VH-VL binders against q96cp6r367to538. Designs and how they scored, part 21

Target 1, 172 residues: q96cp6r367to538
Amino acid sequence: SGRLLINSVFHVGAERLQQMLFSDSPFLQGFLQQCKFTDVTLSPWSGDSKCHQRRVLTYTIPISNPLGPKSASVVETQTLFRRGPQAGGCVVDSEVLTQGIPYQDYFYTAHRYCILGLARNKARLRVSSEIRYRKQPWSLVKSLIEKNSWSGIEDYFHHLERELAKAEKLSL
Short names: E, the ipSAE of ESMFold2; O, the ipSAE of OpenDDE; V2, 0.75 times the mean of E and O plus 0.25 times the DockQ between their complexes.

## First folded at step 8 (VH-VL)

Design t5 (framework fv_anetumab)
Fold by ESMFold2-Fast, scan of step 8:
Structure t5 (fold): chain C 172 residues (1-172), chain A 121 residues (1-121), chain B 111 residues (1-111)
Amino acid sequence: as target 1 above (172 residues)
Amino acid sequence: QVELVQSGAEVKKPGESLKISCKGSGYSFTDYWIGWVRQAPGKGLEWMGIIYPYDSDTRYSPSFQGQVTISADKSISTAYLQWSSLKASDTAMYYCARGDYDILTGYFDYWGQGTLVTVSS
Amino acid sequence: DIALTQPASVSGSPGQSITISCTGTSSDVGGSNYVSWYQQHPGKAPKLMIYDVSNRPSGVSNRFSGSKSGNTASLTISGLQAEDEADYYCSSYTSSSTYVVFGGGTKLTVL
């Protein structure tokens, strides 16, 4: 039940790409604003080494839903793994818990970002996602969860890829 | 259907050069790393290096840096492992294997059948 | 420091469960979730059985499972069958410049 959402090479170095996506960068701030996320709070990265770090993000997302809630609260936990300074890349695992939606205690979504440096100003970004179940819903509920979750995930990462491509064109 | 097909067995003398091949099919060759793994007779697996065929980014194990050359020709979906001067200690089975989308996860999901290289005087 | 530590051999009878350990350091097995396991029958290429500690590729029996605790990863094979007799290798990402490190291998004998 996992899907590959981004698998692209960008003419942006791995360290710069990591900074854009996983720091409190102007790129990230602008992207979240475009998504109309509000009440955004990012904890600092913390951990025993720079190769294993963790942080928590909280924010409110809009929901385009004629029935039910119009917004939801999100807690996103990110864990960063890096194979060392010489590798020029990282893996970030993200777990997204959404509150204020139907069946919120049944599932969460998980994303894996892989950044690999290919050259000084060139990196590959791969993003894959899964829907994970804490409780097994019956088939109609599962179908609803899957349809709505994948729609949101695909929209988010397609928008992200488009914005990264714009940033690439502006790089010197 | 993903497949890696390696060149046939080689029998060589010390000091000779050799280039063996690994041809990928059934997938987008430039989207995956190709690794080379050595197995000496009766011994375990030893990672030699890896190449990303899209731009020929190559990473070597410190044990093999300078001893072999890894290359790829993306126009024919083929990766290569080359020695300028073989030694008797190069006698081994050589496997190519497809890496995941990145080297960070470090696993190989499809393997070639292997090329046996025998170096004797 | 060149290879992860595995027992040289392990044995079991058909229908039993066995576990193979793979011990490294905090820079490899202990430092990430990037552990894989390979099965190799005599004269054959290795086959991926487990990746990312506990994930099975399509086509691999659910009798094979993986786990990790601290610096030690484990491969467990339940309901042992004669065809499970093979060499098993663990592998891990390493934060050193070597990138990938293999274990020494374990010969499984099905009695």
Scores: ipSAE 0.014, ipTM 0.544, lowest interface PAE 7.5, mean pLDDT 86

Design t6 (framework fv_anetumab; at its last look DockQ between E and O 0.05; V2 from the best seeds 0.00; counts 0 for: pae E 14.3 > 2, placed apart)
Fold by OpenDDE, look of step 9:
Structure t6 (fold): chain C 172 residues (1-172), chain A 121 residues (1-121), chain B 111 residues (1-111)
Amino acid sequence: as target 1 above (172 residues)
Amino acid sequence: QVELVQSGAEVKKPGESLKISCKGSGYSFTDYWIGWVRQAPGKGLEWMGIIYPGDSDTRYSPSFQGQVTISADKSISTAYLQWSSLKASDTAMYYCARGDYDFLTGYFDYWGQGTLVTVSS
Amino acid sequence: DIALTQPASVSGSPGQSITISCTGTSSDVGGYNYVSWYQQHPGKAPKLMIYDVSNRPSGVSNRFSGSKSGNTASLTISGLQAEDEADYYCSSYTSDSTYVVFGGGTKLTVL
């Protein structure tokens, strides 16, 4: 089962919020730097229509676990569904593959960003996350995967929420 | 566990007002949308609208905009559907349902038992 | 106007596999990627069977599966059982507006 990690209203329009999170924006760049992500690459959004697009992110993340590697390579695939002008907002599904970590072949993480326009300068952001298993690990391994993954995921999105809140204030 | 409990059946006359309720329990009421769905006798499901109890953000189907009012009282984890003036055509089963917290995907995962509303002269 | 079209009825014998289709209009492109399916027995509230085209909620039998090709989503029920006899509705969140639509419903009869 997934976890709801962000559920907040920001005094930023849906389109602006989308631009901040899902373009090569100064906000995103700064945020990833704060997270100490390195070697960040962003592919352009591409797709059959303006409403349905895909891009790929690659980056290196620090690993805090004293056992194993100190960093890991990540490939993140994002799929964007852009709402029409009347609806406002968007949904972005993210699949994150981390390489170089224990049991990497067992699982990947998935995130769903939902931006809902509430007013011209107001939008709600919801982010949920899941650990998805390609194959079922035995119970102790699963517990380890869950513990390590959720710790990182929660810290990341909680940090994101805080930074968005700060950015919101600066925009006012 | 998650549960939605709706108010009892109603028998009304045309022109009367009505307010029915849906009480949520077993989850954070303010974190999920609540929707209302109409089902006329022998007919299909009709999406009426939704409300986010956390801030009372309310959205209506075009077909029901201005025809009904959806509201919520988060202090008692209750959502409401009300009519100012009922019509015979309002006769139907009305369901409340919990929307996913990522509502942009648009599904209802838990449903109330339904409230039957009968409007006749 | 956005519309989801389902066959009025389908039937199958116990043990068989049946499929119910749900076809959206061209204007549903995008939003139609988020399709859900509901089962409704007579006199009962609907039950979520599939969400996001192909995901099953906890507690739903693995006999139920969902897929999508083009602008048509499909609900497949394998190993048909008598208890599967019910009405089935597809649903999708619109791409251009913030409202949900249901299909017309399909009555499944188990012979």
Scores: ipSAE 0.173, ipTM 0.736, lowest interface PAE 3.8, mean pLDDT 89
Fold by ESMFold2, look of step 9:
Structure t6 (fold): chain C 172 residues (1-172), chain A 121 residues (1-121), chain B 111 residues (1-111)
Amino acid sequence: as target 1 above (172 residues)
Amino acid sequence: QVELVQSGAEVKKPGESLKISCKGSGYSFTDYWIGWVRQAPGKGLEWMGIIYPGDSDTRYSPSFQGQVTISADKSISTAYLQWSSLKASDTAMYYCARGDYDFLTGYFDYWGQGTLVTVSS
Amino acid sequence: DIALTQPASVSGSPGQSITISCTGTSSDVGGYNYVSWYQQHPGKAPKLMIYDVSNRPSGVSNRFSGSKSGNTASLTISGLQAEDEADYYCSSYTSDSTYVVFGGGTKLTVL
């Protein structure tokens, strides 16, 4: 089941917020560098309409692992759905597959970003996340997966929210 | 092969109406914004506006709002630029151009050959 | 007020490097605005040379490079060749309002 990690209003228009998060923007580049992500690549957005697009990101993340690798490879597939013109905004669903971690075949994480335009210079961002299991792990293994995954997810999105708040103030 | 083919040159008098066309081929027409760009003789490029043919979402430069109509017919992969009443100052070359995918970063990767519109008495 | 300022002309000899500037306000060039560059030969449609400040589309020579510093974007052409003689336009995109601006253009003459 999912958890809500961001539910905040920013004084940034919905189209600008979308560009900050979902293009190859200076904001995104800076944020990922602060997270110590390396080897970052982004594919172009592609799809069958303006309202339905996909892209793939690949990157390397640091992990806390005292006995093994200190980094992991990530493939993130994002699917964008444009919200209607009247409301402004979009929904982006991401699926994140991490390689180089224990039990990587058991699960992946999924995140839903919802941007809702409230006014020309005002938008709401909601982000919710869930852990999706491909195989059902034994309870001890599941506890390990949950602990490590939620810790990382929470750190990432709390950091993102802080950086968006900083960028909002600089644009005012 | 991505291609934008525009309608032929036009010679008109002030007060006449005109509709010029831009036909896209070799790609999914409804996936990309189409922009219109004006270039008066010997002058630079001026952005007029863009349209998303999938739903006809249309955005105009403030300089051209109310001066022209941008439209599209997605069933024949064609965008249009229209005047209800031409002025002599509308004499220019008009280009259509395809925006980047979903116009996320706002560049035009393919351009039509241009349509010369001459408005004189 | 002028939104994007380019020099009216620049010139260089074959083999030299030249730079064309494009200066605006922070709302035109700086911050989250993206810059692209177009080449236009006489009687021809413009051609995209650089997008997203510094990216080169497929088929464009690596002699063309783009950069941005503060409120100024730059197009640099190294190893100048006769066929580079053309007009060059910068363009800025404001994602907040889906608004595009072109610079006034720069005529490059290869001596």
Scores: ipSAE 0.000, ipTM 0.505, lowest interface PAE 14.3, mean pLDDT 85
Fold by ESMFold2-Fast, scan of step 8:
Structure t6 (fold): chain C 172 residues (1-172), chain A 121 residues (1-121), chain B 111 residues (1-111)
Amino acid sequence: as target 1 above (172 residues)
Amino acid sequence: QVELVQSGAEVKKPGESLKISCKGSGYSFTDYWIGWVRQAPGKGLEWMGIIYPGDSDTRYSPSFQGQVTISADKSISTAYLQWSSLKASDTAMYYCARGDYDFLTGYFDYWGQGTLVTVSS
Amino acid sequence: DIALTQPASVSGSPGQSITISCTGTSSDVGGYNYVSWYQQHPGKAPKLMIYDVSNRPSGVSNRFSGSKSGNTASLTISGLQAEDEADYYCSSYTSDSTYVVFGGGTKLTVL
């Protein structure tokens, strides 16, 4: 049920890569606009732990399915876990709840972003995703959920990887 | 499907060198971490270190840094654990295991069968 | 290395439930949601039973469950069976000068 979507080395330091992806950066703002996400809000990172912080994103996504609603609302909760002082980088766990789509009560999606520092200006980004079920769907319903969800997830992260590669070249 | 196969048991004398292996199959070897875990006779599990075969990025437990060398040969999907000079205290079962994400979030989902190393005079 | 604290042994009867604790600090178990549990039968390699605190790999019985409260993670085994008799180890990431730490292990005896 889980898939590896990005597993690439970028010539950008771990801290900079984290800022690009997990702050209100020009990169993130531009990327979400390219995805045609609207009504985007980002909460600040918060939490009392020295090891992790949490934030919530809300946004509206376009639906390409010609039969049914043209948009859906998303609530994405991100938890950022910091590595120890000997290694640069972080892990961000993301849970994505979508409202306004068929079978929304059956499932949600989860993404794990792993940023690991390799050198001062070099980091690995690994992204994996899975579909998590709250209710056990019939096999046909499960096939429909899987087909549509994975198509969207794969398109999103392939687009992200391409945009990161472009930004990397400009940053060097 | 996914399988890790380790080299056979070894009986060595103190001062000898040794290199044991762990061959992965049934998955993309360069996309997953390989960890090494030691278990002394009658004792618990000790993490020794981990390697990412795709770029040979290697991380060691502080207690094993400088005591062993971890390496990998991605052309034959094999990871290695090596000693330049064995001690009697190296007598233990050595396991390799596949890490799914990385060492921060990593759990070891598939384990080799283990290689028993006995070091005695 | 520094081990997480587990009881040396626990025991139960067939059909009962038992819980094994794994206690660390705010820089390992308390700070991260990445606790795993392994089962080891005599002479065998460890087997992953729980990952990410409470997630169960495919093929692992739903009698095994994991949880965490503060600096303590717990493995609960319900409906004990004879084949559950084994050593159990917890593991966590640590930000405190090491990368991975294991618990000392708990021997489960099924009476």
Scores: ipSAE 0.738, ipTM 0.885, lowest interface PAE 1.2, mean pLDDT 90
ESMFold2 (binder alone), look of step 9: mean pLDDT 91; pTM 0.939

Design t7 (framework fv_anetumab)
Fold by ESMFold2-Fast, scan of step 8:
Structure t7 (fold): chain C 172 residues (1-172), chain A 122 residues (1-122), chain B 111 residues (1-111)
Amino acid sequence: as target 1 above (172 residues)
Amino acid sequence: QVELVQSGAEVKKPGESLKISCKGSGYSFTDYWIGWVRQAPGKGLEWMGIIYPGDSDTRYSPSFQGQVTISADKSISTAYLQWSSLKASDTAMYYCARGDYDILTGYYFDYWGQGTLVTVSS
Amino acid sequence: DIALTQPASVSGSPGQSITISCTGTSSDVGGYNYVSWYQQHPGKAPKLMIYDVSNRPSGVSNRFSGSKSGNTASLTISGLQAEDEADYYCSSYTSSSTYVVFGGGTKLTVL
């Protein structure tokens, strides 16, 4: 099972919130810079016309580990599903593969973003995450993976929620 | 284990008010939608509406908006369906059911209450 | 109204396969992959059998399968058993005035 990281209402419409998070927006660029992500590359969205689109993001993240590497490379694949005009919103599934960390071949992380429109300038964002295993690690290794991965995931989405709240105030 | 327990059967007269309940257990009540589905005697299922207990976001079927009120008390993990003035046409079995929050999976219902039979007769 | 179209009844013998159709429009079944199927025995609450067109919840027999083509979703029950006799309802997300719409229901008789 996963963890629920964000479940908040923002005074910004669903379409605008989607553009902020899932386009090459000033918000996204600024947010990734604040996270100190470097070498950021975003592919264009591509897919069929039935509301099923994919893109790939690549970037370098900093690692605060005195005995290990100071940075790691990430490949993130996002799949976007649109529901319907009356629902207002979308779902984005994200798979994050990190290279340059211990036990990298054992796991990856997955995130689900759900945007639901509530009014013209009001939307809910729900984000849940889980750690997925390609190989079953021993319990000590699993504990290490989970401790470090959840710490990073929770910090990232806490920071995202805080920045969305700031952007919300500027949009009002 | 996930369980939804509904209040007992009701017999009412037209014009009376009524509030029936649906108590969730075995899961995080505020993380899932609760839907209400009506089934008139010998008829099919009709979706009435749905509520997200975490913030009381409520969506109604157009045919039921203004006719009923859906609410929830998250402190006791209970959702409610309420009528201010019952009609004979409200005679039906009423089910509550748990719905997934995710917009992608839609409003499918994975666990159902046992149902509350409401009989309105004049 | 906009209720999804199901046959009123379908029948089969033990061991046979039957299929129940659920036809909507591009605003519901045809436009989205959010179709679910419910089984209801007399006097009991509905039970989820299929969600998101073709996925089975844990505990549901693999004799039940779901599919979709265009505006029509289908529930197929293979190796019919006496306990399969029940009413079956499809349901879909809709982008029209209602978020959820149910089919009219199909009574399955196992002969």
Scores: ipSAE 0.013, ipTM 0.547, lowest interface PAE 8.2, mean pLDDT 85

Design t8 (framework fv_anetumab)
Fold by ESMFold2-Fast, scan of step 8:
Structure t8 (fold): chain C 172 residues (1-172), chain A 121 residues (1-121), chain B 111 residues (1-111)
Amino acid sequence: as target 1 above (172 residues)
Amino acid sequence: QVELVQSGAEVKKPGESLKISCKGSGYSFTDYWIGWVRQAPGKGLEWMGIIYPGDSDTRYSPSFQGQVTISADKSISTAYLQWSSLKASDTAMYYCARGEYDWLTGYFDYWGQGTLVTVSS
Amino acid sequence: DIALTQPASVSGSPGQSITISCTGTSSDVGGNNYVSWYQQHPGKAPKLMIYDVSNRPSGVSNRFSGSKSGNTASLTISGLQAEDEADYYCSSYTSSSTYVVFGGGTKLTVL
């Protein structure tokens, strides 16, 4: 049901890695532009506690369809949890709802990011993903959803891991 | 196909050392956390600590920090829980369990069968 | 050690629905969506029944459902069956001192 997509140590501290991935950072802006996401909006983080925050991202993604729409609209809700102010890391849960694709009412995708601080300038990023069903599709439809969704998810996170590795090299 | 197999029951005296094991199979051992959970006779579950075998990152419950050592050997897909000096109060069932997603979410999807440790004089 | 609060026991008859509560604080149950439930039969290892408040692993009956309101998470078992008789433990991530905290456990009796 779920897959592990990133499980790597980077030569950046946990706070900086969190800032790169979960703020309106130059890294995030550049990465999304490389993915050719357009119409990107990020709400501010909000919540009753600094250790439990939520935000919403909206954006348009390209679709590799020879026939039909060439783009789809995405609403991504991110919830951030911290162990506390002394925590060397955080967990971010992401729910991704896509409109403009076949069988959109059947499913959504969920991602879990875990950042763990290992040293002052060293952190581990673990990312896992799931396809979650709102309705049970029959076998052929499920196979289509799974094939297309995992292809997109794997490409996205492989690209993210590669870009993080490049950014790491800039720290010498 | 995922399986965690623990070492057999142990009967020890106070002051003795002990090392029990938990062998994972059917999955990539270095990609998941292994947690240790204790259950004293007739009591509930108590989290002791967790290790990430890929880099040996280890986190302990404050109650068990300094009382036990958690380690792992990637070459044989085995995690360990070790005492340098056992006490009668260490008598309990000890479970290992695989941490799904990450340790901060606090759930375990597969559990070993348990190792009963009895410490008596 | 801080434990989440569960009733010591609950009982029901076959076919009924029962609910087990798990009460914590804003630092654990109330502060996140990382609540899990485990079933333990006598002499056996615990089995994951619910994770992330309301999700079921593959192979767990849809008679088991989870929910959360404020600082209290709940496990509901509908259509109660004899094999449901077991101890049930909740667990949560905690932002306080321990990372992972378990409830005290609830013994479910069927009959």
Scores: ipSAE 0.014, ipTM 0.590, lowest interface PAE 7.3, mean pLDDT 86

Design u1 (framework fv_ixekizumab)
Fold by ESMFold2-Fast, scan of step 8:
Structure u1 (fold): chain C 172 residues (1-172), chain A 118 residues (1-118), chain B 112 residues (1-112)
Amino acid sequence: as target 1 above (172 residues)
Amino acid sequence: QVQLVQSGAEVKKPGSSVKVSCKASGGTFSDYAIHWVRQAPGQGLEWMGVIIPIFDTADYNQRFKGRVTITADESTSTAYMELSSLRSEDTAVYYCATDYLFGEFDYWGQGTLVTVSS
Amino acid sequence: DIVMTQTPLSLSVTPGQPASISCRSSQSLLYSDGETYLHWYLQKPGQSPQLLIYEVSNRFSGVPDRFSGSGSGTDFTLKISRVEAEDVGVYYCMQSTQYPYTFGQGTKLEIK
């Protein structure tokens, strides 16, 4: 029920792809730096079971708004669910709360990452996103939220897909 | 909670095919994988295959060697299992079951009896 | 294929007494992620199977704490601390470490 952002096969095993995206990996560090994210803090994964491993990311993002704030702070909560081992991989649900933007108390964004192992060094990554509302905004406000949020989300995941393609080539 | 409702019992002739449906409700259809398991009368459980709708992919037990096809329709939250070239030994109760991508079958359909007889 | 072998094939228990079922795999069920994908199911007479224990030792939602699972590698045990009448049925272990997923042959639990 979300908008599909990535749906691609990479020549990287599922376990390695998970490590690249969901640990404090060189790949993730480099990617966030390219995005100009600052003050990045990653908590360790923790939870009561395989189904409920959770971590919290905090970081500062640049805002492309000439008349408003130049940056905003983000709290991103990720919940990791592991897939069965024959295919390998995982599902990660991400909830992103941004502070320092207009109408910040009305909405948050959610992303679902799905990794499916296809072979020893081959995996599929599917990413979908949606905007979730805590308060129902008036139509003009909703249009503004959606225009700005989708622009940022699409840019982020297109950039991620390009960087994964580069990393894929190097792993060969 | 997830609830699975399967289509009704079928009687088929040898050499024909059968298509069993499994409609899911409760939860998001794309959140889980749907497996098919059969049980011949008085026998144990045998895994047939799986479809993972979120990845648009299916995998099969080689024992059914080109005879089984599992599909899913996300718009109707329904999975299908089609078994062709039916033999008398295919007489069994066919179950669909879900997992939340961990391989444990957390919810099961009520089963569909398929009888293959001349 | 991984072969799953259960012992005993049948078990008769007086209500309130413990029961123990063994499951052995032809090869290790430990996956590269450090998890062991062995699960236990109960099929009550005339009903669909139901999940009891997943990944060796985790109880599924609503499963009473008198059910417990243990084991590692190739050797696994399901224990019922105090058998009750509603526990009658056939118990199956299953591995989901590799395709094809395979089940044990089943253990029938009856009340004396």
Scores: ipSAE 0.096, ipTM 0.647, lowest interface PAE 5.1, mean pLDDT 87

Design u2 (framework fv_ixekizumab)
Fold by ESMFold2-Fast, scan of step 8:
Structure u2 (fold): chain C 172 residues (1-172), chain A 118 residues (1-118), chain B 112 residues (1-112)
Amino acid sequence: as target 1 above (172 residues)
Amino acid sequence: QVQLVQSGAEVKKPGSSVKVSCKASGGTFSSYAIHWVRQAPGQGLEWMGVIIPIFDTADYNQRFKGRVTITADESTSTAYMELSSLRSEDTAVYYCATDYWFGEFDYWGQGTLVTVSS
Amino acid sequence: DIVMTQTPLSLSVTPGQPASISCRSSQSLLYSDGETYLHWYLQKPGQSPQLLIYEVSNRFSGVPDRFSGSGSGTDFTLKISRVEAEDVGVYYCMQSTQYPYTFGQGTKLEIK
């Protein structure tokens, strides 16, 4: 379930791709700066199980709002699952709660990142997303939530895919 | 915390196929991989293959490739191993086992004896 | 394929005495991530195998501290400091550094 946003092979090993996306890497720092995210805070990864880690990100995103707030606050919780070397890779589930937008109490967004190692310097990244509802909105409200949320999600992951493609060319 | 329950023993004729099931309970089915390992009478352990439902991938030991198929049904939390073109040498106890991380087999099913005889 | 070789193939131990089992791989089990994917299993008579030690030296949940693993590269050892009656069975090492995963031929531990 959910909408598929990225399903691409990169000439970067699974471990390095994971580091680029899910550590406090130069790649991630640069990408978030390009998105004009501010007040970025990343907690360390922690968990009771070696197969299962969690962290929390907080940040401020810009929004287009001519007469109201021009920014919104985000709390993103990431859960990481890992695999061994040959079927190596990871899955990261992300839950994104945004405050400062219309109908914020109705919904949140969820993303699943799946990194699968294909060779020593080659991995596949698959990203899927869905909108999850805490309250069932009326059809008009649901249409507004979905139009605005998918626009933002699609822009974010298209931008991410382009930046990953640029990064792999520099690695050659 | 994870428990694996396999289907019962089977007796098959040479040339036929067998499909063994492995039902998982506990944990999140999509969060672990399911491996199949066999053991011929009085012999050691032999890895057959794996399915990783969250990645939608399966991989096989080359010696069984073309005869073995491993599948999973997330709605029933059940994995299957089907072995075709059975020979007497395929007589063995077949085990399913899980791993979450590092390829260690943390939980095992009880085993299914498959006997191939004419 | 990586070949795993265990020695001895059988071992008889008086209760309370130590036991040691060796496992050798045909190539290094050190992976590019810095981890060594060697694991030890015990199969008691009539039972499924059970995990004892993962990644060379880590005891699995519920495994008594009398079991310890050590080694690096291609040479690994499982030690039992004080053998008990419940430890009877066949011990297997396994590598999961590359497909296909491979097991040693097994070491049968019996009580004298």
Scores: ipSAE 0.140, ipTM 0.659, lowest interface PAE 4.2, mean pLDDT 88

